# Ledger of designs, part 37: VHH binders against Uncharacterized protein F14F9.5

Target 1, 296 residues: Uncharacterized protein F14F9.5, of Caenorhabditis elegans (q9guc9)
Amino acid sequence: TSYSTSNGIRLMTFNIWNSGANVENGQQKIAKHILMVNPDVVALQEVYANVTRNLTLMLGHPWVAVERNHEYPDTAILTRHVLIPNTNLSTSGAVGVKIMLRTGFMIHFWSLHLDYTSYGPYAANNKLVDKLDQIMAGENVGRGPQIYEILNLPMMKKWMEKVEDVPIFIAGDFNGPSHLDWTEQTKKIHGDWVIRWPATKELEEREFSDTFREIYPNVVSDPGITWSTVNKFNPEWNYTIPEPQDRIDFLFYKGPVVPYQILTYSGCEKPQRIPFHSKNDYPSDHFAVFADYTFI
Short names: E, the ipSAE of ESMFold2; O, the ipSAE of OpenDDE; V2, 0.75 times the mean of E and O plus 0.25 times the DockQ between their complexes.

## First folded at step 16 (VHH; framework vhh_podentamig1)

Design b4 (from m5 with A33T; at its last look DockQ between E and O 0.69; V2 from the best seeds 0.80)
Fold by OpenDDE, look of step 16:
Structure b4 (fold): chain B 296 residues (1-296), chain A 122 residues (1-122)
Amino acid sequence: as target 1 above (296 residues)
Amino acid sequence: EVQLVESGGGLVQPGRSLTLSCAASGRTFSTYTMMWYRQAPGKQRELVAAIYGGSTLYADSVKGRFTISRDNAKNSIYLQMNSLRPEDTALYYCAAGWTIGYDEDLEEYYYWGQGTQVTVSS
């Protein structure tokens, strides 16, 4: 069962791992877990064509969806509230929309899926890598620019100007860690690197708050790992090399809200690791993340 | 650091009820989810129930039979177990953490109790 207050909202980001294609009855399971968490709004990543239609059918009224404007949507937003017409925005890695809650509050909400290529932690954990540029390769040409693209949209700038009236949420799979997590305190587990990851750093500079770090300030005791539920070892090395585990799924916010809870989620049944994952009840290789906020 | 202490376990016959308690030391931790896990002999540890704020989550195997609740004033959580079955026999653990679900690789980041034994047998 779920509990919501009149001034509350639950937000979720959920990479659905190729639209559930990697597990039996994947789309049904995606819907199942959304209902189990019972968020007001869901940021989806790795959404194939027509998948949101299927999901909304399975979820039933009043669930509605908006997708990134592309033949491969990748990012989508589900909500059981009202999508404001003609407010949807699309970038290369994200979709945004204005949502009116049934309580009367309004929000601006983004679902993003940043570029997955040249994953930084791989380089950081490679003992042969000795230059920061090798780690930042995917950040400077992919993930970083995609964040800028969102922030520089004329409508996003307008949203930011009115952020005191309408909060902005940015949720999704960043395909990169947070600068808040890769510090002097954690460098031993990150190949002795301290990395100011550009995507999250840019959001901080724009006065967005990382919900998880706000609620859990200790980076050592509460790492908030979202990658991965099933990918524990690198298959390219015959599963002999550990896959770096990191927090890469985030909920950012700016505006008149206060978070009071945030959790990662992988269902009640333990996911089996790759390659034994096909029957997993939880359909993703990412932990989902959901958070509760109060309007102030 | 949070210490968790379970109590209430015991031997019961099938169909009977039992209530487990978990008392936390220190101040309330409203930001963490509180959970009950169990581990039967020769089996993996599994999530039984979770409570996070006013929301609850249950494993399918216990849904409709078990109820997790919280008393913030007592800094405690409870597990009411009804219609107990032999397959519910396990060591039950209280836990606090930032994730809902079980991952053995994340156990080190949780606060755990010592466990209380529940045995259901005719």
Scores: ipSAE 0.863, ipTM 0.934, lowest interface PAE 0.5, mean pLDDT 95
Fold by ESMFold2, look of step 16:
Structure b4 (fold): chain B 296 residues (1-296), chain A 122 residues (1-122)
Amino acid sequence: as target 1 above (296 residues)
Amino acid sequence: EVQLVESGGGLVQPGRSLTLSCAASGRTFSTYTMMWYRQAPGKQRELVAAIYGGSTLYADSVKGRFTISRDNAKNSIYLQMNSLRPEDTALYYCAAGWTIGYDEDLEEYYYWGQGTQVTVSS
């Protein structure tokens, strides 16, 4: 039985902001907030070497980890369930694995962290920018290809073939908004642009569902902002330019599950903004996201 | 748009108990996560408790003393506050939304009650 319900699962994605280095006792606070959310599986981003070892020690048995296979992991997955041996996959921006819950249900789960360079919302919110390729500069070189890389792994194709037996979840920091959020209804807060962001659009084309937007279909009333808890005005410009606020952390799914709730999370104490963040109880510049699903 | 109405605040002595109630209109109750927040004078608004998907979450400062509960038939949530301390003195808000945690830049996306005052004083 999962720790939430007998036929349910709680998934979390948590960009841990330089592995907690920006906040006093950051790794202890990361572990604390994972325990407060009480998830079954956590997708981590901004993971430094040795951090998952420290986190699993703090979380205690039965928590285990898998890291992206690289000298700088960047992405990892934590779970209190069973990692199936020899199922780990790594890409330039993601790690995937098969997990078996104590109930016997199985999932395929990805933690991803897409490239952050040439962040499209900066260009889109510049009123002098009037060409799409100025906005899409990072999509064709980083973020788009990274989704393509995941979807074209031979083992991922096999996971997709069997998705009605074992659901696939893709969770993480996309470093870009959803095409579902940048629409005709919202374009006035997005520099008057409607953008088909390729990373999220490609997942939609493969029939993955965006959990937040499925549960909260109204993008105007329920934007679901995940960037940022602490960066509201751009520090590079001495806080004189507003930082674009968007939903850039997602939980996608495909397969025989039904989501029934999703929330963003920033702890119980309000995070203080940069540069006053070092004592924050919530140790990240992203809201975490967690969601509950029922197996069918 | 659905209204939230809190009740049950008051003046109590340290160590005593108090129960807060929040009645919600049906649409907000069925759509969003229900929460209790508080704000003491000179402090930031903070989450006290949330109830979601059969689960609860509590701030560290109230864990073991406060209990959030839900009555779906009445579209209501409650906050049972035991072993009250002077530092629990605050204006308590019922809230509904898609986020756990307070962010003043997102305030328009929460539904807020008007608040009920809890004062814990000798």
Scores: ipSAE 0.800, ipTM 0.914, lowest interface PAE 0.6, mean pLDDT 90
ESMFold2 (binder alone), look of step 16: mean pLDDT 80; pTM 0.816

Design b5 (from m5 with F29L; at its last look DockQ between E and O 0.76; V2 from the best seeds 0.85)
Fold by ESMFold2, look of step 16:
Order: sequence, then C-alpha cells, then structure tokens
Structure b5 (fold): chain B 296 residues (1-296), chain A 122 residues (1-122)
Amino acid sequence: as target 1 above (296 residues)
Amino acid sequence: EVQLVESGGGLVQPGRSLTLSCAASGRTLSTYAMMWYRQAPGKQRELVAAIYGGSTLYADSVKGRFTISRDNAKNSIYLQMNSLRPEDTALYYCAAGWTIGYDEDLEEYYYWGQGTQVTVSS
C-alpha cells in the first residue's frame, strides 16, 4: 500500500538466491519484482556485498537500505520510509532497525536468515532416521541459538517492553519449517513426524503471531510452501530424490497491528526448475511472501 | 465448495476489446488473491493479472492493455482486454488462492475455473 494513502503497511520477505547470481540480469529482476509487489519494507536474505546499493539505485528514491554489520552481510532491509538513526542491530543471522513510515507510524523490523546446515526435513524424511536428535541437529546448534541471540539483545528487550507502542516484525528465511505446519494431521507428508520446530515455537512462546498461519489456519488446504520454486528434486542426488517442500519463510508480528492479507509470490512467468533456471524472470529459488497490516 | 465460472471469450479481430467475467459461487476466503491465467498451445500457463484487496498486479506482456477488477456485490472478477493481439490467443482461466504465480505442484491449492477461449485473428 502507498505510504501516502492509508494507515496500513505492506511487508515483504524475499530470499534473493545468491543476490540474483543464478539468473541472467538477476539484480534487475529482483528490483522488478519488489516493485511489482509494491511493499513498504523488504527483508532480504542471501545478500552479497554492494547488492543493496545496486538495488536501491534501481528502485529509485526514496528507497534506502540497512545491511547486517558483517564482512558478509547476508541479510538486509530495504524501505521507502525513514530509517531511524542509531537503531541498527546485527546478530549472527539477522539485522534489525526502527523505521518511521511517512505517516508517522513506527515499527521495529527484523530480516533474518537462519543457519541452513543440517536442514531438519532432510533427516525427518530419511527412512533410516528414527531419533529426534538427528532431526533436530541444526536446530540445536544453529537456528535455535540464532533466535535466542535476537531475543536476548538488550535493545531487543527494550523493544519488547514497548511493543504496545511500536510493533515488532520478524521476517525472513528460517531454513526450517513451522511447528504449526508439522502436525498430526500432516505427519504423513513429513516422514510420519510431528515436530515442534524450536525457532518458530520460541517466537510463539514470546507471543509473536505467524501471519500466514493466522490468516490461513488450515495447513492442509493452505500449506503456504515457500521452498522451492525451482528445487523440486535434490541436486545432491542427481535429481532422483524429491526435495522436501515446506513453508520456511515467515512474517511474524507482535504489537498493535492487525494483518488482513498475506500471499506468496513468484512472478507471472513459471520458473523453470534447476538446472534450466538461468533465464527465469522470477530470480529466486524461494517464493517471496508479503503481507498487509493495519495499525491499531 | 467454491466454484469459478468464466465467460466472455470468443473470436475477435486484432486491436479490438473483450471483457472476460468470472463468477464465484460458494464461500471464497477474502484473503485469497483472485487471478486470471492464460495458456496458449505449446506454452506454459502464465499469470496475467491478480487482484488482492485493493491492489492489482499485471504481467509485463499485458500492462497498460488489460485491467482486472472486482465487483463484490456480484461476487465476480473481470478482465478488460484492450488492444488485443494475436499473441493474446489462449485459454483464459480464473483462479483463486494464497499464492501469486504459477507452480504446477501447487495447482491443487487453487480454485480453478474451466477456462474460456480467446482467439485473436483476422
């Protein structure tokens, strides 16, 4: 929604697949699809150095960016609104900032990219795996601790204390499913497992709401798959084993907002699968996710 | 159960206009996007236009020529197609779902109409 025309906000999360390197003219296509979605704020993942500068030039004024403060940024935030000075936070897998909309509303916004190693669904769908510890390996040493790192930052604790004044959004690629999607009802498509994935479970315990699952409570009719547009069979097995398909890109919120719409997005042209993807118009192996909220 | 029924297709000359209609029956989630897709022979199915809340989105190939709209009172969406070209010839589908785009593996999560043929030729 335009910042000049409503008391709403559109947020987007977009894993940009190696900053568009896998697709011809990838950065131009990333910018194109951001403009097609028309968001107020974008959480980016897989951001290489200098890419946000290129993207903001392509998007034009007033777009600005914040990158995670690291030699390898990986996460960034783009917005057409105002970045509040001295509010930039960085963790091992995320960047956060306070943003003031041109209407005067304020938000705290995180872009995160949790560790991708030891992806739990690979283990859960392996018929030879029969122990929870094997499935949870990446959660206990990477993804889980990365969520705690965010929540334990002193400034994040202050943001949480004031959440009824300024809402907090946590958006990004969790590299793991939601505990809300791996249920008794869905276990047959998940290797017969029901798993309380810790990263999303911890956010729920802190009373963050999963926007997609709030809007679409039925996991069967509305699974919300975000992985993958192009990776349907595992490349490490010469494409002979199906790749687990899950919702792993989320928009969480807490505070005085009401969501009223959330959709996944992959452009208008069908993405061609790996290895035939190089000319795709949609430049990512993840579906993007965008959602609309009204300030209360 | 939601049912989508398209109408308004036909044979038209290049440069002319045509309006497609899609009537929805049953309960449709207000949070779904409503969309028009098309598929020409030998081509991949592609999204033409989407409407979701007060927003719209268009494929590059139709921007400025096609307009999607919604009439909530009639529970219907429309596609106004102006300045039609032979390359617009296709079977046009109305669809609803939680995802904007086309992925064959996600087709089961959409509600689809049966399609209406648009043929643009002399």
Scores: ipSAE 0.850, ipTM 0.942, lowest interface PAE 0.5, mean pLDDT 89
Fold by OpenDDE, look of step 16:
Structure b5 (fold): chain B 296 residues (1-296), chain A 122 residues (1-122)
Amino acid sequence: as target 1 above (296 residues)
Amino acid sequence: EVQLVESGGGLVQPGRSLTLSCAASGRTLSTYAMMWYRQAPGKQRELVAAIYGGSTLYADSVKGRFTISRDNAKNSIYLQMNSLRPEDTALYYCAAGWTIGYDEDLEEYYYWGQGTQVTVSS
């Protein structure tokens, strides 16, 4: 049985790990798992040139796509609904578009992939690091500014002004944790750090809601880890040092919708860890995240 | 405290059917996905089926043969297993969680039942 509502929408964010290049038949598997989740809209990250064309062909009508305007798109949006022409926006780490649903509802939707360099949790878990600035290095020059860039686009400001009529969704791989997850309650597993991660904090200040944390308020019992399905140990140290695991893939929303379900996803077959990952049915090193909303 | 209790397991011949039940008690689990896992001797635990809202998901090995369902009034989920095969022999677990799939490192974040044994043998 499939859950369907006239006033509902399922959204997904899916880092496709270099467009499926790390597993056999990766693009086919990407399409497979999209169909298994069956979202209305998908935020894709790590999209190579021509990959969305291939995916839409595999997914079939009525799936359509928009990409970030770049030779390396990186971010893309897939939907089985209608893309409104001349509404697509691009930033250094994101693509946005207006979508008309078959039900007549309208949404503004962003797919983002923030900068991956100077990953904060690495510094936080380094016992030699004793200054917050060392942990914030990638946030201050990369991920933070990229969120600000999205929020300061003139068209995004217009979207936000009309948010009561048309909800805004921001989905994607933030390459950084949430300020909601790194608290006094969780500091023991985060190198004894409490960190207000700027990217997610900025969205909160703009009155965007973190869907997962709204549905699951307990940060200890429901961490919602999205990194990683396969990267568990650092290969540079002959897999002896654990890779920090964290929630870094998010679905944010603002406007007249209510979430009622959100889950992470890695398929039915257990992904094998690096370096034994080549035959994985699930084609990503990230858990996908999908959520269901009702329009109100 | 959340408790999951499985029942319905047993010994059956190949080609036969069996229905597993899982009764949940304690706090409400309405936001979680409900899942059936199985673990055969000497093998890793694997996801068999999941139900979340009105959606279902099945492992390729059981697709077309197994059906997962739920009864909200009884706070229970079920696994109808048809056309059983010897390779379906395993300890079957009921689980609830925020992730669809299996990762041994995330096992602590699931609610688990104790399991019910299913043996398919001629």
Scores: ipSAE 0.920, ipTM 0.961, lowest interface PAE 0.4, mean pLDDT 95
ESMFold2 (binder alone), look of step 16: mean pLDDT 82; pTM 0.829

Design b6 (from m5 with A96K; at its last look DockQ between E and O 0.74; V2 from the best seeds 0.00; counts 0 for: unsure alone 63.5 < 65)
Fold by OpenDDE, look of step 16:
Structure b6 (fold): chain B 296 residues (1-296), chain A 122 residues (1-122)
Amino acid sequence: as target 1 above (296 residues)
Amino acid sequence: EVQLVESGGGLVQPGRSLTLSCAASGRTFSTYAMMWYRQAPGKQRELVAAIYGGSTLYADSVKGRFTISRDNAKNSIYLQMNSLRPEDTALYYCAKGWTIGYDEDLEEYYYWGQGTQVTVSS
């Protein structure tokens, strides 16, 4: 069961791992776990065509959805509230929309799925890598530009101008860690690197707050790992090399809200690691993240 | 540093009820999830129930039978276990953490109690 206040909202980001294709009854399980968390709004990543239609059918009224305008949507937003018509925005790695809550509050909400290529932590954990540029390769050509694309949309700028009246949430899979997590305190577990990851740093500079780090300021004791529930070792090396585990799924916010809870989620049943994952009740290779906010 | 101490375990017959308690030392931790886990001999640890803010979550195997609750004034959580079954026999752990679920690789980031033994046998 979930608790909701009259001036509260629960938001979730959920990479659904190729629309649940990697587990038995994946779409049903996606719906199941959404209902288990019972958020007001869900940021989905790795959404195939027609999947949101199926999910809304399974979730039932009043759930509705908007997708990125693409043959492969990838990103989508689900909500049990009201999508404001003609407010949806699309970029190469995101979809945004204005939502009216049934309580009367308004929000601007983004679902992100940034570029997955040239994952930085792989290079950082490679003993042969000695240049920062090697680690930043995917950030410079993919994830970084995608964040700028969102922030530079004319409508997003308008949203930001009105952020004191209507909060903006940015949720999703960033396919990169946070600059808040890769610090001097944590460098030993990150190949001795301190890295200001551009995507999250840019949001900070724009005065967006990382909800998890706000609630859990200690980067050592509360790493908030979201990658991965099932990828623990690299299959290319016959599962002998550990997969770097990082927080890469985020909930950012700006505007008149205060977070009071944020948690990662992987269901009640322990996910089995790859390659034994097919029967997992939890259908994703990412931990989901959900947070509760109060309007102020 | 937070210490968790479980109590209330024991030997009961099938169909009976038992209430477990977990007392936390230190400050209240309203931002963290509190959870009950259990581990039977020869089996992996599993999540039984979680409470976070005003929300609760249960494993399918205990839904309708177990209830997790919290008393903030006492800095404690409880697990009311009804209609107990032999398969509920396990060492039950109280835990505090930032994730709802179980991953053995993340155990080090949790506060754990020492556990209380629950044995259901005719």
Scores: ipSAE 0.915, ipTM 0.959, lowest interface PAE 0.4, mean pLDDT 95
Fold by ESMFold2, look of step 16:
Structure b6 (fold): chain B 296 residues (1-296), chain A 122 residues (1-122)
Amino acid sequence: as target 1 above (296 residues)
Amino acid sequence: EVQLVESGGGLVQPGRSLTLSCAASGRTFSTYAMMWYRQAPGKQRELVAAIYGGSTLYADSVKGRFTISRDNAKNSIYLQMNSLRPEDTALYYCAKGWTIGYDEDLEEYYYWGQGTQVTVSS
């Protein structure tokens, strides 16, 4: 493609909803939508064992994969470029690797899937709590520590030292919103809370940039919602409480690149809501996110 | 104010062609995708084609028959519709936004034209 032979790269993050198990022909549809977006690199979440093998067969040469090193991978990375041998990193919620594009440009790329338990927006939006400490307790058990784990890996520290030579991307399903989205301006749609969600805040403190919010700084007109295509009411409350709708799938970057486009994606046919989703063409309960960057 | 104005719809026989045009005016976001949607009577609105950053995307039902294009100088997009079929009969909308796809809960975040009717019948 012209962007693959230029100074550009397209990155995608795609939570594949139980590896397509909730939708008829789900893995074929996952592969279809990857091809429709036509990315260089894909961060996958909710990856079952052996699913990346099936996906790379469907996508065809030269697509290759790396999975988190665990019997239940959960996260993986697909690319049509070159995985650099012996650069795979695994954490409790993420997989990272160095990739060389066919043009010779290199990147460090993470696919992450942060812990989904004790999801703070349920408590905040439904007014189940009235103190910030109650919300933060859930964040400090799972999602916060998982970001810390990535940032403190010895090899990740080496990648950070050389970030002006090789950019670092962190992509995936954070299972929590951005501190940039829960502001005074949006308070009324967030249970009257302004919350500095720690996972995204820690990345900002390390000078990673949130691609969506950089390109679309207005959180009111451009919320960028990625959860959910099919889940509008919470099943844990017998569908009587609205499901929080947030941007929880992100593409962060640091290093010598400039983003120039980012879009969410859910295919051409409207996804039918739960429980009528089994024949959806778009096989996920998350919008996918893809973005284009130029190397500098 | 951003405005999208469609033109080129009409009544045609099966197998014939039409070209739809959409001119954009006002403040525009160059990072948004520009898109054609359609809605047939009794059916859900669906994305037909999108153009974004030099890339294009098509619904399966129109791939190979329809072509989206952009004229940057005129801030316009086009939909060339060849080999038209009765099932292509619909109201066609030009739109732009930060999301590719259709979700009625997100409709307010798109910019929409008022639509142009395409009717394909023998």
Scores: ipSAE 0.825, ipTM 0.930, lowest interface PAE 0.6, mean pLDDT 88
ESMFold2 (binder alone), look of step 16: mean pLDDT 79; pTM 0.805

Design b7 (from m5 with E107Y; at its last look DockQ between E and O 0.76; V2 from the best seeds 0.76)
Fold by OpenDDE, look of step 16:
Structure b7 (fold): chain B 296 residues (1-296), chain A 122 residues (1-122)
Amino acid sequence: as target 1 above (296 residues)
Amino acid sequence: EVQLVESGGGLVQPGRSLTLSCAASGRTFSTYAMMWYRQAPGKQRELVAAIYGGSTLYADSVKGRFTISRDNAKNSIYLQMNSLRPEDTALYYCAAGWTIGYDEDLYEYYYWGQGTQVTVSS
């Protein structure tokens, strides 16, 4: 069961791992877990064509969806509230939309899936890597520019100008860690690196708040790991090299809301590790993240 | 220092009811999810139920039979277990954390109780 208040909202980001293709009955399980969490809005990543249609059918009325305008949508937004027509925005790695809640509140909401290539933590954990540029390769040409693209859209700028009236949420899989997590305190577990990851740093500079770090300020005791539920060892090395585990799925917000809860989620049944994952009830290789906010 | 202390376990016959309690001390857990886990001999630890804010979550195996609740004034959570079955026999743990689910690699990031034994037998 879920709890909702008249001035509250629950938001979720959920990388659905190739639209559930890696587990039995994946789309049904995606719908199942969305209903289990029962958010007001869901940011989806790795969405194939027609998948949102299927999900909305499974979820039932009043669930609706908007997708990034692309043959491969990748990012989508589900909501059981009202999508405002002609407000959807698309970038290379994201979709945004204005949503009217049934309570009357309005929100601007983004689902993003940043570029996955040249994953920084791999380089950081490589003992042969001694230059920061090697770690930033994917950030400089992919993830960083994609965040910039979102922030520089004319309509996004308009949204930001009115942020005191309508909050903006940015949710999704960033395919990179947070600058808040890779600090002097945590450098021992990050290849002895302190990294100011550009994507999250840019959002901070634009006065977006990282919900998880706000609620859990201690980076050591509450790392908030979202990668991975099943990918624990690198298959390219015959599962002998540990896969770096990190927080890469985020909920950012700006505007007149206050978070009071945020949690990662992987279902009640323990996910089995790759390659024994096919029957997992939880259909993703990412922890989902959901948070509760109050309008103020 | 945070401590979780379970109580209420025991030996019961199938079909009977039992209520477990978990008392927290040292800090408040208003932001964390509170959870009940169980571990049977020779089996992996599994999530039984979670409570977070006003929301609850249950394993399929206990849905309709178990109820998780909390009393903020007492800084405690409870697990009402009805229609108990032999397969419910396990050491039950109270836990608090930022993640709903279970991953052994994340074990250290939970606050754990010592556990209370529940045995269901004819």
Scores: ipSAE 0.914, ipTM 0.958, lowest interface PAE 0.4, mean pLDDT 95
Fold by ESMFold2, look of step 16:
Structure b7 (fold): chain B 296 residues (1-296), chain A 122 residues (1-122)
Amino acid sequence: as target 1 above (296 residues)
Amino acid sequence: EVQLVESGGGLVQPGRSLTLSCAASGRTFSTYAMMWYRQAPGKQRELVAAIYGGSTLYADSVKGRFTISRDNAKNSIYLQMNSLRPEDTALYYCAAGWTIGYDEDLYEYYYWGQGTQVTVSS
């Protein structure tokens, strides 16, 4: 039998594609795949009203949830550990909370879903624009400001002050690639662009680490694609042009932990592409991402 | 460079057992997921089992009959196949990568062995 360390944690981020509405029995399948990954904490995106209640019933005790404080949550956090009372934070695109593991270790954890509009990789890869400022105009309206909003919450500033005691994780669907992936080495598959995507660049400037790229620094051999399991050609053009494939789902961390594994996940069954996806076992158009960390 | 070498395949009667082995070299053993895939004649390659960070998962068609395991000292993974059926006949591949799942477009990023044949017939 293999033994896990008691000072470890498994974190997962999972965009659940319209709360499973795009596949038959989607919420049951979401719960199934959470259990197959066996995480301690899950960041969810595309969460409709009442979905976390349904999911925690399917997952069973001791699973609990916190949702973004909104009529339509969009983001949520699930855990089989303890949500610390009065630590919930909400922004326009994220929910954060303090969690105490059953082992006594504590974390601060965010689930985020950044704005999807004006998707820069589509314009860059399809040669729709020829100037950087046209691409950056879309990024500076939604995704960049949403990261700034998180970092400037008064309680988040307090979490940052204590980060050497309690690590902070920021997990979710950034709806944009990493500046670490669009480099000189990869420009040929990115329409000949090298772009410093601002949402991930801002987190790097605050000394958050990108777990995937830390473990897999070679972007050519280990691209880490999370978009898409089912969307390979753009629906807006009746599937006649390629859909950009990128890593857009991330696990960032800061504080006294060391990552030792990170993987993308899409289950064991072959996904059928749009429009033949309704019976898929894996219920999402994103790969999930999970990572293992050791506390230090 | 990463190399994967499978062994242990053969011809076996239904209901019998086989153990497949995969010897891994290079850095993939410590950070990648390690997996078994299979491909039957005229069918697409399918994921059978994966092992990652002390966890395992199995395709529904083999759950309860097959067991994946890892020996870190030998840099090897194994697939214990019990209660074999004719539909288990396939070329079995060891694979390593940063993805656990089924995605034909990402197979080029996996490291693959050359495969070992398992034939289950009377």
Scores: ipSAE 0.609, ipTM 0.843, lowest interface PAE 1.5, mean pLDDT 87
ESMFold2 (binder alone), look of step 16: mean pLDDT 83; pTM 0.840

